# Designs tried in a protein design chat: miniprotein binders against q56419. Part 23

Target 1, 326 residues: q56419
Amino acid sequence: MEGRTLEEVQEEVFKRHGVLVPKKELEDLAKALEEAGLLLTEKVEARLKEEEEKLKRERPMRLAGLSYPEGEREARAFLEAFRASYPGEGEEARVLLMPHLEPSRVPEVYGAALAALEKTPPPERIYLVGVAHRPLKEKAAALPVPFQTPFGPALPDLPALQALDALLPFELFNTPLAFREEHSLELPLFFLKGRFPEARVLPLLVARRSPELGEALKVVLRDFPGLLVLAVDLSHVGPRFGDTPLTRTLAEEARRRDLGFLERLAEGEPEAALAFLGANPTRIDGVEVVASLLPLLRERKGKVLAHRLDLEAPTLSAVGAGTLVL
Short names: E, the ipSAE of ESMFold2; O, the ipSAE of OpenDDE; V2, 0.75 times the mean of E and O plus 0.25 times the DockQ between their complexes.

## First folded at step 3 (miniprotein)

Design W8 (at its last look DockQ between E and O 0.11; V2 from the best seeds 0.00; counts 0 for: pae O 7.2 > 1.5, SAP 85.729 > 70, placed apart)
Fold by ESMFold2, look of step 7:
Structure W8 (fold): chain B 326 residues (1-326), chain A 120 residues (1-120)
Amino acid sequence: as target 1 above (326 residues)
Amino acid sequence: SAEELAKKLEELLKKIEELLRKIIELAEKGKFDEAIKLVDEFIKLLEELIELLKELVKNPETKELADMIEYLAWAILELVFEVKDLLKQGRTEDAIELIEEILYAIKLILEEVKKIAELA
């Protein structure tokens, strides 16, 4: 206070710390937020009950006209355009890793998946394993209903799903609402159904790693052979995902993590792939699926066909996508 | 800065009110495709609203407020998806009823944000 007035000191403190919303106004805002939420609750609960009942019968398209065309003719042309964006040849897949990222962001990565499917004999069924973006009641879930596509309904393989459910220590058919808007199944399914219109599907979601799922699937696949598809994205980096601003260094680290992960999977070394990621600092979202499916990935060698780390310009963030055949 | 954030929120909330009223008007005229386009615009604005509300209430002791904001965002979004479905079905009166409930919820928040914007 020497040489300065109290007023000068108070102004200096104000400039450094700013003005926070006072407690009373925060309390009033909290009451308004609570009232608004309660006002809407009855309608929301009624809607969710209706949606859950509808999902017990079928899963409608949610992304037609947004991520892919609704009409069959346009959808087939769309598939051909995506195949053309990848100029190479595929290889036969017994296991296919492909993305669930918006297709227009990574066209050649989906094209590589289509190239692999060209070399793959039509399977009787597809085990489609995506990543749950909404909470599940258990570590994993399935929805045993037709999934609508522009190419007709993708029918569930009910005997295989029932066999899988019987082998798990939890009910497999546990969270229908989690499938309502789940793009990690819908986007890959569009491409898979377009190429294999007669294949039935096991639509599976993983929320948390489940060794039990992998062991059960190993048993089910013996009696119900089919194509295993890991529908996963790779690194998620940048401010949208909690990082410092995206830099060339962060992007290069993300690419290194993506490719190192994929290459170790391609050598039949899924445990090494997981170990390579450590604490998963670039948030590869395929980790929980791979960790669940270890028995199906061990010693299965293959090839990385494509990779892209795609920039989200508005958020200065990036997401990686790849195609791997085993 | 709290005043500036509250003023930004007030402008956004008024824009959202205007948008919701335009959606009602289009639905009343049977212009469902146009109404649905504006519903999609509202969905984009909702994310910005939630982000700004969370910033307004941010401090170490406000986790409960952030949870309330998340719940409100989730509830509004669910009802907006139902509004789109109703508009696609041509169920005008049902769609307008839901929009008016969302609008009333928005007005409750706007009233308190206005008070915060006037702080001196």
Scores: ipSAE 0.512, ipTM 0.876, lowest interface PAE 1.1, mean pLDDT 88
Fold by ESMFold2-Fast, scan of step 3:
Structure W8 (fold): chain B 326 residues (1-326), chain A 120 residues (1-120)
Amino acid sequence: as target 1 above (326 residues)
Amino acid sequence: SAEELAKKLEELLKKIEELLRKIIELAEKGKFDEAIKLVDEFIKLLEELIELLKELVKNPETKELADMIEYLAWAILELVFEVKDLLKQGRTEDAIELIEEILYAIKLILEEVKKIAELA
């Protein structure tokens, strides 16, 4: 437990690891960490306050010039190149699952998403559900401000966001700072805004499963119909994710796991998809999103358009990505 | 194990220190786009550090140290976003000053981690 003395910590380290670390070195490390914390805390607090104030007005682009081009012309050419990378035709989407990892790593998967959007009538609004990569004060959050893109600002659907907030047992607009650096929203939004420039957006982040979010969204979608987008990556395998180095066999297992999950979602059986992962353990960052949105995914049949397991050779790790239409 | 953790932390902190020094050199030369790319690499190293700490927070004897290091990693990450913004604005002197402050904080930790790693 946390309430131990330094002598007790030293004895415990020796007993568990067979190494005796002198008390003085542990004390010196603690003092250095405390001193470093004191030096940085005031600057961090000032920075966070300033950034939070900026986020009351708009959410600026963070990945422009890195993951996608800044200029509108260059951005459109970039988007068309992704569409061209997928040789198939899309299917109309009422619900779209697409990735949020670096697009250049899985261009055909983003191309499949673009193909689906080409077959989909322009929605008045997009419910864009991503994964929180920063802590949230509640299980989920939204930011009700314009999100900048190379295609112009993606405007928030304020009436729909307020309707959603009213139905939730927690404050929806609870953690604006979590949206400052959030690729699970920014990267899909680039593609969605390029295809549907007039659509308003509900930018939503899920940190932990929230059945109340799914129930509330089911009600809101009735009054404010729109396209539901789940921005979800699939298997995370290898040492970068606390696993053994990737082998051909483990990669094949990850592909089967990803496809088994997606195929069960395509049959309108999201509980079966989650149970399948429980029987075949993996790290899929979108599990909490799917678990939160069960009422919106049940009995919707669809099709897996693309899947890829992207290999990161230097770390012998991989991330799965897929496009699913429901 | 605790000794293996200390060695990995030492390696990560040294890599971070080297990377921050390279960012300063590129910023001084006005190579802001290249400096920003290295800032993104720095963020990746911090994410690697946080992943190690997630495993270790479950171990009672290292939990307090892991929590303190995790806080500092988050604090440094916040200031690194400020560095990135300053570099995008071409505010070289402000960016360098902030990087030097981050380097000083990292150096305080690195010196003590080295002593622990040397004890095996």
Scores: ipSAE 0.290, ipTM 0.716, lowest interface PAE 2.4, mean pLDDT 84
Fold by OpenDDE base, second read of step 6:
Structure W8 (fold): chain B 326 residues (1-326), chain A 120 residues (1-120)
Amino acid sequence: as target 1 above (326 residues)
Amino acid sequence: SAEELAKKLEELLKKIEELLRKIIELAEKGKFDEAIKLVDEFIKLLEELIELLKELVKNPETKELADMIEYLAWAILELVFEVKDLLKQGRTEDAIELIEEILYAIKLILEEVKKIAELA
């Protein structure tokens, strides 16, 4: 607790709640939290330092054997099964919006992404833009190291990453620990690497809208052409996200917002898509990513290939997922 | 309301405590694969905990305590990855020791959340 005394906390609790928490209990708690925090902090700091040093070399698989198979043979069968779950044909993508939700929850949505990738010529590089579920030091970040997959390492495009960094007003290579467990990159990367084994990757995370990122990427894409992938989920509704349990009305509203967002993106009107969401009451995950990439999404027409609002029954919550090609 | 959030947080923390005890039991029995699955479930519950705390941080009345608990939750998350690595390596004693430390931290958090719930 940098800056506030236990007395100030006690006074604030008393002022707000009319309860005088004994200073000793606050001290014992602060001390226990500090001791737990300090013991946690020393072990955690040592561990964090070690993990940060590892992340200078590579990003290991975190979800192998959990969300997808670890073995290459089984991983290929997994891809085929997911592709089979989508009965439609894909379209060539210059921009692909796809989910980062647990694949087993929305197989047909990932299947639609695979269908689009089948119609897409192998790119030299993939700009993979995910959502930071952890705080970043800056609005966006990149990790310029190989990402492990069952299909071998996804190698970074260092020249393109360096070109991007040079155009940004902040250090792009920040917060490496945020990448360690970020599923918004790992899950889509599995599908992308499986389809395009030779493509280099620019793994990017967005924590907050960065117009600078979109403008910089627009310039970089001229010299370093590639596939742009937005790995984003849609609505997050229900108790896990601060709402009441999922109702028909809440589900209809989530679907309306998801589809309204995707349709406006498909029309090449990303500003209209953002405006349609307003305060984003259903918590569409991809808002900050789309807001950062406006220069790359404008005037691009495309098609919504799939959408699902998936119920997580144990929590009576639901997450929207979609696949869009531009 | 802050009270409703505190109650949800308390319920979630109790579920986490039960889960951590099961992980220890499975590890002691040498059921590492099952233990690792429960560790992954714990991570999900911890993520849910953090999301609830984000709502409490928005409330000026609970902000300071919520910020502190959120910090601890992030610290716990870092330890959980070590637990998972230790279990994968078959270092059962070391893994159990870390889980016990996490369990202690969760108990402390739970006691604080109960105070919030009583104050709300």
Scores: ipSAE 0.018, ipTM 0.332, lowest interface PAE 6.6, mean pLDDT 86
ESMFold2 (binder alone), look of step 7: mean pLDDT 80; pTM 0.762
OpenDDE base, look of step 7: ipSAE 0.017; ipTM 0.307

Design a_1
Fold by ESMFold2-Fast, scan of step 3:
Structure a_1 (fold): chain B 326 residues (1-326), chain A 82 residues (1-82)
Amino acid sequence: as target 1 above (326 residues)
Amino acid sequence: SLEEEIKRLWELIKFLLEAAKLLYDEGRYELALEILEWAAELLQRLQEEAQQTGDPKWLDLAHKLAEEIARLMHEIVEKLSK
């Protein structure tokens, strides 16, 4: 912050955002920023422009060394450890629903996804549909560049992406910055690339329900067959997510809603799955993705391979994760 | 209006998240974490106000921000632990 006093910063925050921040917290923050010699507004703007340009060429790893190992050998061992965490044999998937939260928290759930991939013939391409954690200019977006992984780059299926773009009423390749730090794509992609190293990818983000996307994908999948992957977390409950501290009752509700949602999808009844959730009181991420992909999910019967509601004890919060094969 | 307040809180939280990511990229982990803690406090206010609107879009947005903040905090803690 250049040429601004603490009182001016507090007043600006109050005037622009209607929030009065405790003076001590602003003092601590202002001191830290001043000691760092930062002009946050100008630096943020410059950085975003630089990152957007880089994303025109490739999407680099962001979570390597944090959520998964950087080296290929270590990454292979890590992948096999997750497979070993699931005692079942899996089933062939034409559609796979898997999580995108931190893998170490739900190893059995990722292991179930790996088991399903082992029973699935290698696809020529993977339609990887994640959830946007940043606003998109349109209801959905894609980034048509190589995505780096420890197993080598996951190459985009450019002909299929272009066919999809042509069928949509909006520009598909919007909002590249939304892909810079998108764990709903990066984490599933690590596992998918490890199992299907030759498959090309259509990395897709859904921010809001887009029936047009599902209709277009139905057409594209006919001409460009592949594996459809929904990278979706389930219930989010507790104070971290704006809820009361986790109780046995809240945990039971979250588990019932997660399983009820997945079971209806497994019966080939995606509209029933959405109706079951109603107002989505436990904040299942998959609602907008499922609502967008209805034509691809109807009348496909399958099986729930794994489910876990994972406790974050320090915050008394929990996140649901599941693996569903259709 | 309540919806206007929510939009302003959202813009402020997004600015803080971008600032924290910039600092993270520069290796300033402790400062990035402090900014994320402030963003988390503001997010709680956004969540409370979003609940009052009865509009699920604001609750969904608040939820996604919470997940993004939690993810970045986890990354920073892992960096500091190693």
Scores: ipSAE 0.015, ipTM 0.489, lowest interface PAE 7.2, mean pLDDT 84

Design a_10
Fold by ESMFold2-Fast, scan of step 3:
Structure a_10 (fold): chain B 326 residues (1-326), chain A 82 residues (1-82)
Amino acid sequence: as target 1 above (326 residues)
Amino acid sequence: SLEEEIYKLIEEIWRLLEEAEKLYDEGRYEEALKVLEEAAKLLQRLQELAQQTGDPKWLELAHLLAEFIAILMEEIVEKLSK
């Protein structure tokens, strides 16, 4: 609610009543709201600074008891149930694309990722690249602290993170608060930590395409080899995402764009995958991650193991999810 | 004064709206709804005081706050009904 402009307030009143309130009177009302908001902002900023300081020590679980079980025993059974939901074997991954959507909605897709991890030798470290769902001060960010999981803390690879930071034209550790509530890292990490308990992690968020990130990661991966994980969802269609209600035509278009994107990545042609999407009309959030990581994806051939377009019936919306091994 | 009580109610309602939004973002929909119910009670008090002032600006401000509460409440109810 904080940060609404006078124009936004006028638009909301118009939507509700079909008329605009006289400008001068609304300006006086907006000033009263702004003053109340300004005083509230100081209190919120103080709390955010406190939370930011806590994040310098560790990143606590936020989705335990909601998206996955809190207890280690229950978490293990939960993870194995997802593996059981995928009837295939999987293939060794040097690069893994997996979703960050609520796992219970796409169990076979997460099961496919688990199948790939079973065929993959345990890496010393995982480069976990997610999508920022909150603004970052820079194009990308990382948080160099332990991330709590039901399987114990996923420890940061501090030497590799520092090497990465040194190569970037911006400060890598620039927005700690963006990591406080970030499911694009927390949900894949649950599965990755369950399979590779000894692996260190580089938790990375991409907000906007950063070619410099991909170039730097190519250098760092040479000295600090590991598994690259792109934790991205695919198409986002329907009213929840500013689109029309889901129709058969829109669902087929979303599936076509998801699969066309993944298949071109599987051919080792990430530029072709981006070109295929054009203006990205179905809002594949993986676009910014793929565009940032081009040097790491070129000429790597692989296989699409699973894909699903999951319907959110109450909102007539859908989100695409897939598993790709390179 | 009457105006001081009105400002305090506006500040408290706004604080509750931000708390409800935080709970909504955390997926804590039942708790968010309870916070909005408290905001609605304070809004009712604000409307009573606004009527006592005879100044239409306070009535319109109360109306705008009511719209914000209604929008968030509708979103939460939709989430809970799935």
Scores: ipSAE 0.000, ipTM 0.211, lowest interface PAE 12.1, mean pLDDT 82

Design a_2
Fold by ESMFold2-Fast, scan of step 3:
Structure a_2 (fold): chain B 326 residues (1-326), chain A 82 residues (1-82)
Amino acid sequence: as target 1 above (326 residues)
Amino acid sequence: SLEERIKELWEAIKWLLRLAKELYDEGRYEEALRILEYAAELLQLLQERAQQTGDPKWLDLAHKLAEEIARLMHEIVEKLSK
């Protein structure tokens, strides 16, 4: 019932039966109405619990029909269009840094990543490390289930995930709901599965710096070799991110910040890359991932294949995206 | 306190029951039913709070309120059925 309808009913009852609604009763009703909001919240919580149980079996597509086509044939054509948007040749990657920004906004950057994958021998497994956009119970998490894609399910590498879990000081499979709507994994996975249909995946999320994760991954990669993918975006500038409206000067500063960061990673100097960002590390989405994976990035030289700063015109904001092979 | 929240919900439910009975007496059956549906939602919250206390007096109260709401809803549904 609406508050206005209730007021009308109360007034009518008073007029017809002389029943006055005392001030205390109105105050108690107002509190009860506020408390009823908790019941709606509890119904939502029950629904989320059901979703969590479903995630123990598989991770469904959430962005199919929005960020990429649902059908396999259409998805293949879509992927090849991105490759065609990059005029260069790729280079073999042992470590690939690629974006998770909406692909249509930075097609050449995703095309560069695809070019690198073409030069890379098919891996038995992919360590896909994204950024948590929802709270995690621990610094990092994984979900050991098939991830659906238009190219078929990306199967989890259960032995490698279990080996990783055993080496960590926290439970790795700690927050299934964080994976329900996670574009930092889903969008890169679309491209990775399209190129390496037989590769198994370790879908990993980083919320906060976890040096323990990097150390454990170094051990696991020795026994379970594979492609390491850092799915991270770069500079976030403008009002949408708590900054001033984008200007030519601020955009140029963001481009220099992104490129300086990537170039230092390409020299095998991830600590120098982090130091270069100085007091602004939170303005680059990938900082916590890079800081967690230091042991895997040190002394690996490579090349920046692409970089773009994408303007979000309605908000006068921008997000940087790049492709780096190590 | 938990008991104070239960008492607030109890007073609100009693007030809604009184309002629904007055609407019923006026032949305003659909409005009475809407008020009772809201009372039932508040009762669910009261039942949860009562369970948290572990005190049988609050569980007994919740049961009595549930019976009264159900009884009045049944009467209204019968009036609305032609």
Scores: ipSAE 0.000, ipTM 0.184, lowest interface PAE 13.4, mean pLDDT 81

Design a_3
Fold by ESMFold2-Fast, scan of step 3:
Structure a_3 (fold): chain B 326 residues (1-326), chain A 82 residues (1-82)
Amino acid sequence: as target 1 above (326 residues)
Amino acid sequence: SLEELIKYLWEIIKELLWEAKDLYDEGRYEDALELLEEAAYLLQFLQEAAQQTGDPKWLDLAHKLAEEIARLMHEIVEKLSK
């Protein structure tokens, strides 16, 4: 209504419809609409509370039947097809950087991640760090419940999660609802659970830079060793992301920025990787994750296995994706 | 706070939009339109709260929601006027 008085609403109705509504009837209508709004707000609050309570028990699949098959047999065949799409050999990973972009858009990049997992000894636990696409109450969050997959539930590593929570200056389990719809965890988890069915998981989301998270994780990893997975996409370019329409030149620049970033991480120089982006600006959704995990990335040398810039022709935009082992 | 109010209204409006799209897919155009009219009404309160915060991120959100509601309403009205 934009601050309208009842007299102004009455004038508006007269102008639009040629009808003069008695002030009393207009007041009664306004009060009825106000009451309906309050009831709807209460209903939404109750629904959010119910969803939050459900998330205390488990995190259900949201992308089954859309981004990957719902049935176990079909899911297994789907996963093996992605591995087959990458012709190269993998490399053992202590840290794996992989995308969370829709897998069908970059099958060879996910295939490279699968190749790396094939060469990696089965971990007891996976530290899966994704990007929060919904607001968190704190800089980071975790959800300590089973995450459903077509390969069975990925069970939380409760002792490791509790150890992490104890070291942080904020409550780690602070925003359960942020995990209800989160593809940066669900999509990588599909591939990770398919390859390491016995591994427990620490599902972590980063919303903004948290050096305290990186320091705490470094301590926890000493007592609870496991595979660290950074589920991050690279350059976001074009109008969909607030930039000019993608040209061949801008696409080449995005590829160079992605590769320059990844190569510096592969050299064990994460601060140099972040500084490189400052000098060669790009929008990478994983910057806050990398900046939070600096203590875990320093002096770890590795290899870039794959990179692709996926084009969105209708929006003249693109998203970069890569697989890096450290 | 105004920010909490904006978040509550945003969640309500998103739920109404999702339900309206489901009803639209089922050919229940009149029911879909009723939910979109409720969404438009609630949007006016979100717009007012966003204006009071002066934060461009909330003003941008309000604008995007208004565009989506208007687009769906136009599609439904065309279906009903066949």
Scores: ipSAE 0.000, ipTM 0.134, lowest interface PAE 18.3, mean pLDDT 81

Design a_4
Fold by ESMFold2-Fast, scan of step 3:
Structure a_4 (fold): chain B 326 residues (1-326), chain A 82 residues (1-82)
Amino acid sequence: as target 1 above (326 residues)
Amino acid sequence: SLEEEIKLLWRMIKILLEFAKELYDEGRYEEALELLEAAARILQLLQEEAQQTGDPKWLDLAHKLAEEIARLMHEIVEKLSK
């Protein structure tokens, strides 16, 4: 409970391995580790600054060859395979909720999203709202550069992004490095760009609930109409997420929470959807996104097209994914 | 507490791994190996304490760290043997 100093921890480690380190030598080791840490920090900071400068020009693909094919023709065949995995027909979307989980784990859910996009007229722009998996300087952020995809670059809608920035009480373009490795934007964007190659994008990340973002977006969407996409995963359960090992009962509870959340959104009742989740908002990463976008979700009725709770057997953990059209 | 000790040991391992990778990139293989050997010793205590917690998250962390240390050590040994 009290914690230990680094020197005390190191002394215990060395004693357990049959090595006795005199106090002075242990102190010298601690100083050497601190100095090494400072040197490493300096080099890391220099590298991060270099990466930040690169992001001022474009956002390169990070998951090509891993989560989706690098080549355009193979990427199109990949999309077709995911669409084929969903046996149903889509429905026109003005707002689309889709996952950002590894696509191969939930192919029917991405297939449902593709079915909805087939029924949706091509938008001039897509408001793509994902979840920040790295800290942001503000509650939300955007990166106003081309995002590379196998279907060509997804170009930013600079006028719409600038209009949004002007309405916010914080700088919108505040954390470029958070976008370097961000699957909640890259994975949905792959599917969206494949279906709507001419649409410009507003790549947005939410780290904490920002009602001011939702209010600003409502104004911007009036002047710059487009498709709103919420790229969010649902329940995160099991030891990989700091929870108890998954059981059939806990898995069914997670499924019930996911579907109850989505069904309330489909009724145009996003406040009821948030209330249904209660005090466990960190178990569904979409909570902060939905809470930020309330003005855009109220009184919009729709349909849940697909849902799956994907089991990760080695870790006894699971992640929920769903497709909802509004 | 055990959890506080595990976090301190994890922090020490991360520092050693990051420095060892940098030395490896610079072709300083014997120095990188010394840091990885130190990391492996610290990992043994982390593994013991993770087992005492019975918490799969710490056991999974220990396994992941062990794999990373072993992989780098094998790469270095191969470099030194050629």
Scores: ipSAE 0.000, ipTM 0.191, lowest interface PAE 12.0, mean pLDDT 82

Design a_5
Fold by ESMFold2-Fast, scan of step 3:
Structure a_5 (fold): chain B 326 residues (1-326), chain A 82 residues (1-82)
Amino acid sequence: as target 1 above (326 residues)
Amino acid sequence: SLEEEIKKLWEEIKRLLEEAKKLYDEGRYEEALEVLFEALRLLWRLAELAEQTGDPKWLELALKLIEEIYRLAREILEKLSK
């Protein structure tokens, strides 16, 4: 343990309560705890290596039975219920921005994405770009294996992934474990696979802005045309995200920033969208994805189909979600 | 303030403990251990800050939770060994 030892902490308790814990007992306890911690760390590391090897073959469902139904029939009914939650018609998408937030919290927003997919001709492949919630060894990563869904496995587009890897200055397949528990890919993929069962996928994660990823993708999309999907959530406000409890003023600021960001993207002005956010004080997680994909977003006009700021009442926090077609 | 920093840290520790319990209940023992070690690191930080408050309640709470976490971690290790 770095910093204060158990002995130092116990000495402070004695100072305030007058209870002395014998030094030898503290030393024996600290040693036992340190040894137990080391053994547990080694066990965890061995297991992670085993899980990493399994991920070279396939990516299993993690949220089936939790965020969506495990069975195909039930999953189909679930997906159609989300479509029914959105009263409007969609627009054809060449680029789709959709959320990766728990779907049941923002059903109309996912319904809007489904409406757009209904108007979109079936793509041969989907470039699914999510946000890394775990550290990546590089700025971005991909996992070139089948992703399991209730609608069958979403197969990787190996030729397109290999072309992308060849154009990047870093190893694309660099952090398999980051994909083990990644809802920013799994949740959008559920809806995408349900609508486009024959489409291959390029599952991509962005951790930090990578202009080289956007430039490489521009080249790959020319040779391997497909649907580009940005699976991003918008504002994250409140104590769960290191903020003060949600107030009406903070909620209004979050909505203003979400909509201003989306509206500028809809005008084909992604640089203006990023500039509008400045220091990103409401923590829109799409900024690193948009900053990476600038060459693919410039001069593409479109429409914001839906937006919601979802209140997480127990934590006095909120997350913004939206659907944008370009 | 120091009290506000401690409360913020305590909220994060509670979140991690809830996450670890969920993982444990799902039989995801290796992931539960990762989250427990994260909570343990924050508890030691809480203990460090708590000493500065002059109120022993946070220090006493941190020490008790550290002991509980190691007890739980050893239990999980035993399950993984079977």
Scores: ipSAE 0.000, ipTM 0.153, lowest interface PAE 17.3, mean pLDDT 82

